Miniprotein binders against Heme oxygenase 1, chloroplastic (HO1). Designs and how they scored, part 6

Target 1, 212 residues: Heme oxygenase 1, chloroplastic (HO1), of Arabidopsis thaliana (Mouse-ear cress) (o48782)
Amino acid sequence: SKGFVEEMRFVAMRLHTKDQAKEGEKETKSIEERPVAKWEPTVEGYLRFLVDSKLVYDTLELIIQDSNFPTYAEFKNTGLERAEKLSTDLEWFKEQGYEIPEPTAPGKTYSQYLKELAEKDPQAFICHFYNIYFAHSAGGRMIGRKVAERILDNKELEFYKWDGELSQLLQNVREKLNKVAEEWTREEKNHCLEETEKSFKYSGEILRLILS

## First folded at step 21 (miniprotein)

Design w2
Fold by OpenDDE base, fold request of step 22:
Structure w2 (fold): chain B 212 residues (1-212), chain A 105 residues (1-105)
Amino acid sequence: as target 1 above (212 residues)
Amino acid sequence: SELIAEMLEEIAEELERLAEELRREGRPEIARRLRRLAREIRELARRLRRGEVSPEEVARELEEIAMRLFEIALELRRGRPEIAEELEMLAFALAWIAWLLRKAE
């Protein structure tokens, strides 16, 4: 039996290839005249990204930590947690003399949505939980590290470091989620998979801050 | 464009590292497939730097490479779950870079 996380990865990969191509075709048809905005990352945009990311991770990690719900209890202390690492990085920015911005609308909106899902819709919540950590561990890490290297004089941020092998940490979470999903109905699994598009939308709005 | 090209080169280097590991483990066929993808990514990075391709064309080609890499990861999952996870991370990194290319337009 293929684990449920394989189904999640298939849905995710399909969304990247089908929906982004359609969005790109729509946007390129409308923006033919704008010179490709030179992606020139700023510290201010990057700080907004980090702050909104921290709000999302704080929200996820508090929900999981405070929950006695069996489904969420399995995901305590995965080693993928980012809130503390982000706190350390934001303190470093303060020490460098940067003002830390308040969370923006994308971060606040996603944080609130996650809180609502955690209470009402555990399967949808787990979709977001898994995809947030996975997206960061994959593309988010590579993009964010490269931006940080460019704008922060090769400063290595804690946000991009793990206490262990990241592949192993992800594999452990995969195994836990596969086990949790063995108890789910096909309808519950499908409901989790259907939430993937929203997860990408909300995560994308936060990642877009790194371009500002 | 330069930042994206550098990210693509780093991904290609990681694919070559994983290909060499798989070669040493007696999986030379999969290693050759990964090295092919690494070369394709480097060529895309070069073309992107030179403005020989549009960001949208690069994004489409990266998504195709990401899918092919994801298929290789699925083949490895049974025997080498750790390498499979690394390859999936790289595949999704390519997909997110493709997304960035489209959003920077």
Scores: ipSAE 0.824, ipTM 0.920, lowest interface PAE 0.6, mean pLDDT 90
Fold by ESMFold2, last read:
Structure w2 (fold): chain B 212 residues (1-212), chain A 105 residues (1-105)
Amino acid sequence: as target 1 above (212 residues)
Amino acid sequence: SELIAEMLEEIAEELERLAEELRREGRPEIARRLRRLAREIRELARRLRRGEVSPEEVARELEEIAMRLFEIALELRRGRPEIAEELEMLAFALAWIAWLLRKAE
């Protein structure tokens, strides 16, 4: 009734609150036997986060650009594209004297999975596509930008800038996805809801690199 | 703790801005609900800075606030889709902050 994107958002939010509560309960039971680490992001961890993120966006955006699948045409040039913004940011890091690390397992794993989905499961691929941009718009905008401000002397990275209004860009893509999903059966939608759970878990592992 | 408190305060400020927009558009009951959530977030940030709550307790409270905010966004989705989109982004930002707090421990 409200559209398929809202079904995906509901599943993702339930996953976040349910899994987080269960992990917290387990950690509480064993906390006294573990060292308590403070959250202190470093430039090295942040660069890992940016590089793995870029690998994922390179993967998504190349697949969309080069694809002959008719449904992908709706998802070209959304204004959400991040790969070029990240390239600009990484060049800035090089100019400041930082060495750019190689991608790590979270980014490599997700990139490979996305390539497999693009070939064997285009419906799931489109859902991962949307959810990755949404996760960045939420987590990246609030967490990643603030961390960059703190550890990079208030540098404003291009990764957190959009040409136009972000909420409008997301709404435009939501409408396109809802329209495409109108042709899907309930079974196909349920499969994509399972994939939505995976997309947020993969995105979380990349975001976690900020702490590495 | 200070970095996390700053992120929470930014989210609360955005909620207050959206609440005022909704009030001016004739939705004062939803606006009051958003302002209530913003106050809860600011109180958590204050307690975190003062060492009155553990990061784990903050994460649990943020998860509850995120769900309540997401429910408000769903109520607005049909009539104010751009505000609903922003509220959903803020709800997920809270959920991600909570998730990172648990992982840092």
Scores: ipSAE 0.784, ipTM 0.886, lowest interface PAE 1.0, mean pLDDT 86
Fold by OpenDDE base, last read:
Structure w2 (fold): chain B 212 residues (1-212), chain A 105 residues (1-105)
Amino acid sequence: as target 1 above (212 residues)
Amino acid sequence: SELIAEMLEEIAEELERLAEELRREGRPEIARRLRRLAREIRELARRLRRGEVSPEEVARELEEIAMRLFEIALELRRGRPEIAEELEMLAFALAWIAWLLRKAE
């Protein structure tokens, strides 16, 4: 009776604890002498993060909107869509006199990879789709909002606002994904779960832009 | 950093809110577990601000708290799916903050 999204959450939580432990062990050996660089977020680094995020969300949302694939059709208009919100925020930055940077290599690479997966590997694509929206709704929202509050004089960005209760929106997507995955083989489910590591890598590379 | 300490305090406040809701709904044991985690997070935030712990030590403790919070969310999923989803979001927020602490070094 446990839905497939519970399996996805277990894999994601396990990945966080394993990869972070391995990275911490590698970094503790090399960084003992580097002064802990005070994380000082910049507007420039934050704009790079927003632009690359927008490219990824534009890519996901266009793929889902334009797809005739029944699996992707279930994920239209979830209320989790971010591309329009990010467009509004980036327009506000222009009005404030900021130059909007071009997308960086991490955003471009992830966008292209998502396009390739959407055509060839629907189960892997759904892994990325779900984890991107969930990662933003969890840690991405908290981190990004706090950075924005600090560097933009408490400006609330649309990127961190949803129409309705975010927990309910995520629950609705969970129910849809659980239903879609009922038709999947165990091999297809496992293939989706195995793609979680790549999703975290690509999302992490974009989130690192906020440190730049 | 001060920003990370503020994020941790906000997570602790949200856990206390959810604990109070669960208490009102007749789940006082789970509410006590969440209040304990909220206190542990606030203590970590204070220790981080004071420089009494390394960012790596804080990251490891946050991951442990995240796993414990995720287990509580799983227990609630059948009876309180909305609260369970909020707790999962908070658990993963702690995990991403732990990741950020390690990447900012």
Scores: ipSAE 0.826, ipTM 0.921, lowest interface PAE 0.6, mean pLDDT 90
Fold by ESMFold2, fold request of step 22:
Structure w2 (fold): chain B 212 residues (1-212), chain A 105 residues (1-105)
Amino acid sequence: as target 1 above (212 residues)
Amino acid sequence: SELIAEMLEEIAEELERLAEELRREGRPEIARRLRRLAREIRELARRLRRGEVSPEEVARELEEIAMRLFEIALELRRGRPEIAEELEMLAFALAWIAWLLRKAE
């Protein structure tokens, strides 16, 4: 037997590898819009990524902080909170003379979906919560931090800084989620595994803004 | 591009650090597996810089390496949970890099 988080991580890894192999590809029939373009990040695309990310973290963190739902209380003050860090970063961009864009569809869509889940499906919401923070700690950190170093003259954004050790913070959240899920039925767990697929898609669309 | 190669080198460096930590803690067999993966990642970065490999081939190799790292993390989960967490983060970082490479196609 494994903890529930490991079930989610297995599903997510399969999505990363099998969907990338395109075994069930639906996009082969739309070829005209598929150039083989070089990947060239810009500050404008990076700002879109940061702004949409902030909208999602604002949504998650406000819901957790203001909730009366008992299981949400376990996820307050994880040390993973990103909204204030992003606010500090966006003020830095303003000070450098950049215009801060409005949120775009990837962030708006996910924020709205998360609000719906928080009201109607708290178990799925908690699973999206975990998957969003994990995706940032893994891909967001390794990709986003390196891009910032390249395009922002080695600026170290607060978005990629944690108080304490990141692996310990994630392990703590994993343990809390595993404990909460001990009382979930198999059907409830299976539903959250399906929601993990949605979290992957939503998170990917936000991450891809770095390339926009 | 050069940027992707730099990301890969940083991931390889972290794997080497974790491998040495595991070796000192009595897990030399797993440490050797991590060092091998780090060398594979560095070789892939070198080929990418030289233009000797396509983005599609890089993505495919990264996906294979990510799965192998994920499996090692699962082996360590009970005995070394924080190291397992670091390895899972690195595995998924590789998988996300591969995902982005395929989207640039």
Scores: ipSAE 0.847, ipTM 0.919, lowest interface PAE 0.7, mean pLDDT 87
Fold by ESMFold2, last read:
Structure w2 (fold): chain B 212 residues (1-212), chain A 105 residues (1-105)
Amino acid sequence: as target 1 above (212 residues)
Amino acid sequence: SELIAEMLEEIAEELERLAEELRREGRPEIARRLRRLAREIRELARRLRRGEVSPEEVARELEEIAMRLFEIALELRRGRPEIAEELEMLAFALAWIAWLLRKAE
């Protein structure tokens, strides 16, 4: 349980359970006849999710690609890049006759925040970078791919495909981030753990667009 | 609820695959723990399909399973980092499913 990435993963897991546990205590407990909440994704909501996601990945990947900041150079060509794959997917939707919506507030807000971080807080930017890709590899993949299967006649979107082994690609990025963070003070690390909380909230707002 | 149940069953299938890999490599105790979690997930999926569980109960059960899975991933981080990474992804997938289920209003 060493390394800064593991600290971020622990904080993120506590956030997923802490917020939900408090809400659970406010609700009625242990009655089996209560109905399960319905949620029915639509193609319209799914497109909002993809478009806002693309805006975030465009932002991350252009900043990394065009950066002359040495720490960012370590995160070029990770194999996790999603913007081009999303572009391919959105072209497919256009070919099917769908109108591609404009980005909405969740994607725009996060994109703007990431641009500000890249300029004034590169350590926080890299932490958001990692957390965004991890969230997609975990929740985005498991939820988003299944939704696509259900509502798009089993279409396999490029957004959920990687060249190589996904777990190895993530492990490589984890190792690079752990190495970079070895030079950070405890205070700098604690700041980035606070930013991990923000990444969870921003990522969640984009993910819930699937239900919109 | 069929969609959520299918997500859960896919996660359980991945856990069984990883458990078998760990068993073949001489880690039967961890393999049994993963199989136990996979069975819990499948049972929750069956109850969900039958309408036998509330949204609150599903979310709480998933959060508990996610935490237990995360703990197993931590145990494997040194010896099998690639499997630990897969288990962390699955743990967070469960946590995100729970989060999204609570947000379905």
Scores: ipSAE 0.837, ipTM 0.914, lowest interface PAE 0.8, mean pLDDT 87

Design w2
Fold by ESMFold2, look of step 21:
Structure w2 (fold): chain B 212 residues (1-212), chain A 105 residues (1-105)
Amino acid sequence: as target 1 above (212 residues)
Amino acid sequence: SELIAEMLEEIAEELERLAEELRREGRPEIARRLRRLAREIRELARRLRRGEVSPEEVARELEEIAMRLFEIALELRRGRPEIAEELEMLAFALAWIAWLLRKAE
């Protein structure tokens, strides 16, 4: 009765709420597990977050737009696209006199991984695509918008604005992914569920840049 | 602690908005559940500001609240998919905040 996206969301929520580290040995992870040193964001750290985010969205959105792969066509023009919004925001920072930093390891690592997935594992790529936009709409929006409010004198960045209602845009993409996944075998679906943990870790490392 | 408390209060305010929408649509029992969770979140924010709880305890409580919100979203998925999507976003926002708190160990 439930669609594939609900399977992914259930897995993701269990990963957030499980206490596996306290039950014994740590699981192998694809990201560093170092603690966040402080909760004092700076404009410099925030710019790293925006630049690494833009690299990831550039990667996702160019792959989707340039592809002749039929499954990717369902994910063109979702209204969730972030690269152009981030470009506008970064131009605003330039106008305020800030230097725009180069991408850092979290963004470069995820961008490279996404390029590899798009070529060798398109179904996993689509699942990372969805999970990245969802993570932004949830944690990125709630944490990133509040931080911008605090450190940029209540500036409202375009990165946190959508044309239309965000919940409707996400529901539309959920329906497209559920439909595409109807053609997938159970094994293909299970593989994408395994990739959900990687998407969480990569997205978390970019989110942590806010505090860098 | 102040920044985290402000994030929590914003999430609580969004929950109250969604609760009022559900109340107006004839779902007062679910609305009351959301308002209760919003009050729990505000109390956590207050205790965090006053240093009355550790970040680890706040993270655990946020994870519990996130799970309860996620369960409510699942209940609404078929009848109110857009509200369910908003509740999932808020549930995962709480989960991300808890994750960042645990990383600050």
Scores: ipSAE 0.813, ipTM 0.901, lowest interface PAE 0.9, mean pLDDT 86
Fold by OpenDDE base, last read:
Structure w2 (fold): chain B 212 residues (1-212), chain A 105 residues (1-105)
Amino acid sequence: as target 1 above (212 residues)
Amino acid sequence: SELIAEMLEEIAEELERLAEELRREGRPEIARRLRRLAREIRELARRLRRGEVSPEEVARELEEIAMRLFEIALELRRGRPEIAEELEMLAFALAWIAWLLRKAE
């Protein structure tokens, strides 16, 4: 039997291609004449992205750390944790004389939603948990690092570094999640998969801050 | 556009690295498929820099490449789960870059 994480990746890849095609079709009909807004990342926009990201990771990691729920306990100390790394990076920004902004509506909304899911809907919560860490490890890492290099004079941020091989860390989490999902009904699995669209939306709203 | 082109070149370089690893391990057919995708990505990056393609056209081509790369990752999952994970990360990176291209318009 294919592991449940393979099903999650299929759903995620399908949503990327389907939703992007629909957005692009909507935008192409309206944007025939608009000059491509030059994506010019700013330090202020990037700081908003980091602060909202930290709020989401703080929320996830506190929920997992404080939980005695067996499903969540399996995901303690994965090596994918980002809250501490982001804290170090934000402290560096303070030392450089930047004012650290308060979390914006996207970060606050997602953090609150994750808290509500953690109590009420473990399968939906695990969907968000896994997709957040994977999205960062994939596109988030590449995009965020490249922006940081451009706007911060090639500063390497801790947010984009892991203690170990990232592929191995992700593989370990995959194996744990596959094992946890072996105990789920097909309905519980489907419910987890159905939550992927919301995870993509909330993560996208935070990633969009890097364009501001 | 330049930042996106640089990201695409980095993805192409990582694909070539993984292709060389797979070649050394006796999987030359999969290695050839990855090198093809790396060349396609580099060509897209060049065309994007020159303004020869719209951001939307680049986004569509990146989504196609992402899907093809994801299929290769699935083929490798049982025998080489670590390489499969790296290829999935790259596939999703391409998908997120395609998303950014559409949001920056």
Scores: ipSAE 0.824, ipTM 0.920, lowest interface PAE 0.6, mean pLDDT 90
Fold by ESMFold2, fold request of step 22:
Structure w2 (fold): chain B 212 residues (1-212), chain A 105 residues (1-105)
Amino acid sequence: as target 1 above (212 residues)
Amino acid sequence: SELIAEMLEEIAEELERLAEELRREGRPEIARRLRRLAREIRELARRLRRGEVSPEEVARELEEIAMRLFEIALELRRGRPEIAEELEMLAFALAWIAWLLRKAE
């Protein structure tokens, strides 16, 4: 018997391969001979990525912190929290003389959607919660940390540091979500799988800011 | 793309570390499968640096490797959940790198 988190991971993996193949077929893009010239992150784009990310984590973590729902209590103090670490990082950028940009549409749109979900659809909200932290722990960490090393003279941002072992922190949250979902109907689970697709798209638009 | 090649090499190094841990724990078959994937990733990074592959081909190969790695993570979920979690994170890191490559244009 597989847990519900594995159902979400299967959907997400299929999305990474299926949507990319479908997009390639639809656009029929020509293969280019100069790939490196199109991967040039800037500090400005990176800051937009960090600020929009912070808005999303502020949203998630405030909703969880302020909730009276017993189910949400299981997701407090996971060790995955990112908002305070991003606050520390953005203060460092200010100290280096950078202007901190305002949030942009990718972050604002996702933040607003998460607020709506928390009110009207708590099960979907919890699934977005998990998928956002997982995406950061996987892709965000590997891509974002390497970019920071390249463009910030090997600065190690707090955004990519955890107190404890990251794999254990994620495993703990996986177990809590699997337990909560045991009481969900098949229809409720299927709805959350549809929301997993949306979380992937929203998270991707924020990650793309690194290239902006 | 030197940056992409460096990301790939970092992921390959993590796979080699996890493979050695599994070998020492008496799981040499899975360890060999992870080392093979790590070698495929390093070869892809080498070809990318030398301009021997297009970004589209890199993305496609990363997606295939990510799926194979994800399957290994599923096999380990029951017996070694922390390693399965690490492998799953690496599989999705590869998938996100592929996704971003397709969107860089």
Scores: ipSAE 0.840, ipTM 0.917, lowest interface PAE 0.8, mean pLDDT 87
Fold by ESMFold2, last read:
Structure w2 (fold): chain B 212 residues (1-212), chain A 105 residues (1-105)
Amino acid sequence: as target 1 above (212 residues)
Amino acid sequence: SELIAEMLEEIAEELERLAEELRREGRPEIARRLRRLAREIRELARRLRRGEVSPEEVARELEEIAMRLFEIALELRRGRPEIAEELEMLAFALAWIAWLLRKAE
């Protein structure tokens, strides 16, 4: 019962593995070794990550909330919404005495791209929607929560909390996207598979801010 | 590093929990496959803490494990969709950790 979401997941994982195998071979031949102990996140980099993430979620969730497009109605109130939770987290940082940075290029470029997609390519937009929430639920949660535990004295940020079972919330969105995609031609689906690759690139540049 | 090893240990713990759930449901073959992957992850974390692997080796091993885990998730999609979702999240978490390792300067 493979649906369109699974096509996106398979293509992303398959291309990642294929690209990484070739990249790994090149890396062993030409890349100077770096000690793993140098991977040391800072609160400043983490704040950049949170601020750029918030800009993306603000963009995504406002577009969904305000849209008159019928397709977007299925994606309102999923329980995955992150913007308000990030707002709460950033207020906590202010209360601790941190300066909240301005958004940087990774968040700004993705926010602008999402605004353009929402206008001219709603199919690609909802695919980015799904992939952004999935990336946070997977990599963001496992990496970001651990970093916060280490650098913020075990503070549990609202960004990593959901009301309900996360796997069920994601499953619900997967089912809605699969249903919507049943109306799409093969060519429309293939275009969205290409957009899935872009979504992971954009999301990765934001995640990388943790190390900035 | 210590942080990466901690992430790997958490992922291995989640895999063991899901494996036990699958064993109780009468799916011991898949449970054994998940437990093997968890052991591989824990061994990688141990080698990382001891400095026995390079960041490039860690990334490569994580990508391989992620693909194998993703394939198990696909096998479970029809019968246990919530477990499949958790396994996909863990598989892509491993892929993201590997990606970030390759981007570290």
Scores: ipSAE 0.843, ipTM 0.920, lowest interface PAE 0.7, mean pLDDT 87
Fold by OpenDDE base, look of step 21:
Structure w2 (fold): chain B 212 residues (1-212), chain A 105 residues (1-105)
Amino acid sequence: as target 1 above (212 residues)
Amino acid sequence: SELIAEMLEEIAEELERLAEELRREGRPEIARRLRRLAREIRELARRLRRGEVSPEEVARELEEIAMRLFEIALELRRGRPEIAEELEMLAFALAWIAWLLRKAE
């Protein structure tokens, strides 16, 4: 029996490879999204990315910490938490004389959506939880670290460091999620999988801030 | 973008590291498949630096490589779960780079 996380990963990979080619052609027709004209990251854009990311992680981690739901309790203290790391990085930017921006619309919108899901739709919430941490650990880490190295004179940020071996931390979360999903109906599993597209959209809008 | 080319080269280096580990563990066939993908990524990075390919062509090729890498990760999940996790992370890194390339146009 393939664990539920393998189904999640398969859906995620399929969305990245098939639907982005089609949606990119459709969404480029919506007038208001100014094409990010060039792959020229700025410190200001990168700070917006970090601030909005922190708001999302603060939201996730507070929901899980304060929750009495048995499903969420299994995901406390995974070692993947990022809010404190991001706080440390943002304090470093202040010490360098940068003004820290307020959260932008992408971060605020996603944070609010996560709060609403946490109360009403645990399966959809777990989809977002898993995909946020996984997206950061994969592409987000690679891209964000390389951007930071280029614009911050090779400064290594705490956002890209974990207390432990990252592959093992991710595997532990996979095992916990597989176990939680053993109790789910096929309908609940499908509902979790269907939420993957929204998670990618919201995470993508925050990642795009690096280029703003 | 030079930055994208540098990221692609780093991913190719990690694939070669994992391929060497798999070779030592007695999986030379999978190791050869990973080394092939690493060479394809490096060639793509070279073509990108030279302006020989459009960002959309790069994005399409990266998505194909990402899918092939993900399939290899699935094959390893039962016997080498740690290596499988690292390969999946690299596959998704390629997919996110492809996404960002399309959003920058």
Scores: ipSAE 0.710, ipTM 0.865, lowest interface PAE 0.9, mean pLDDT 89

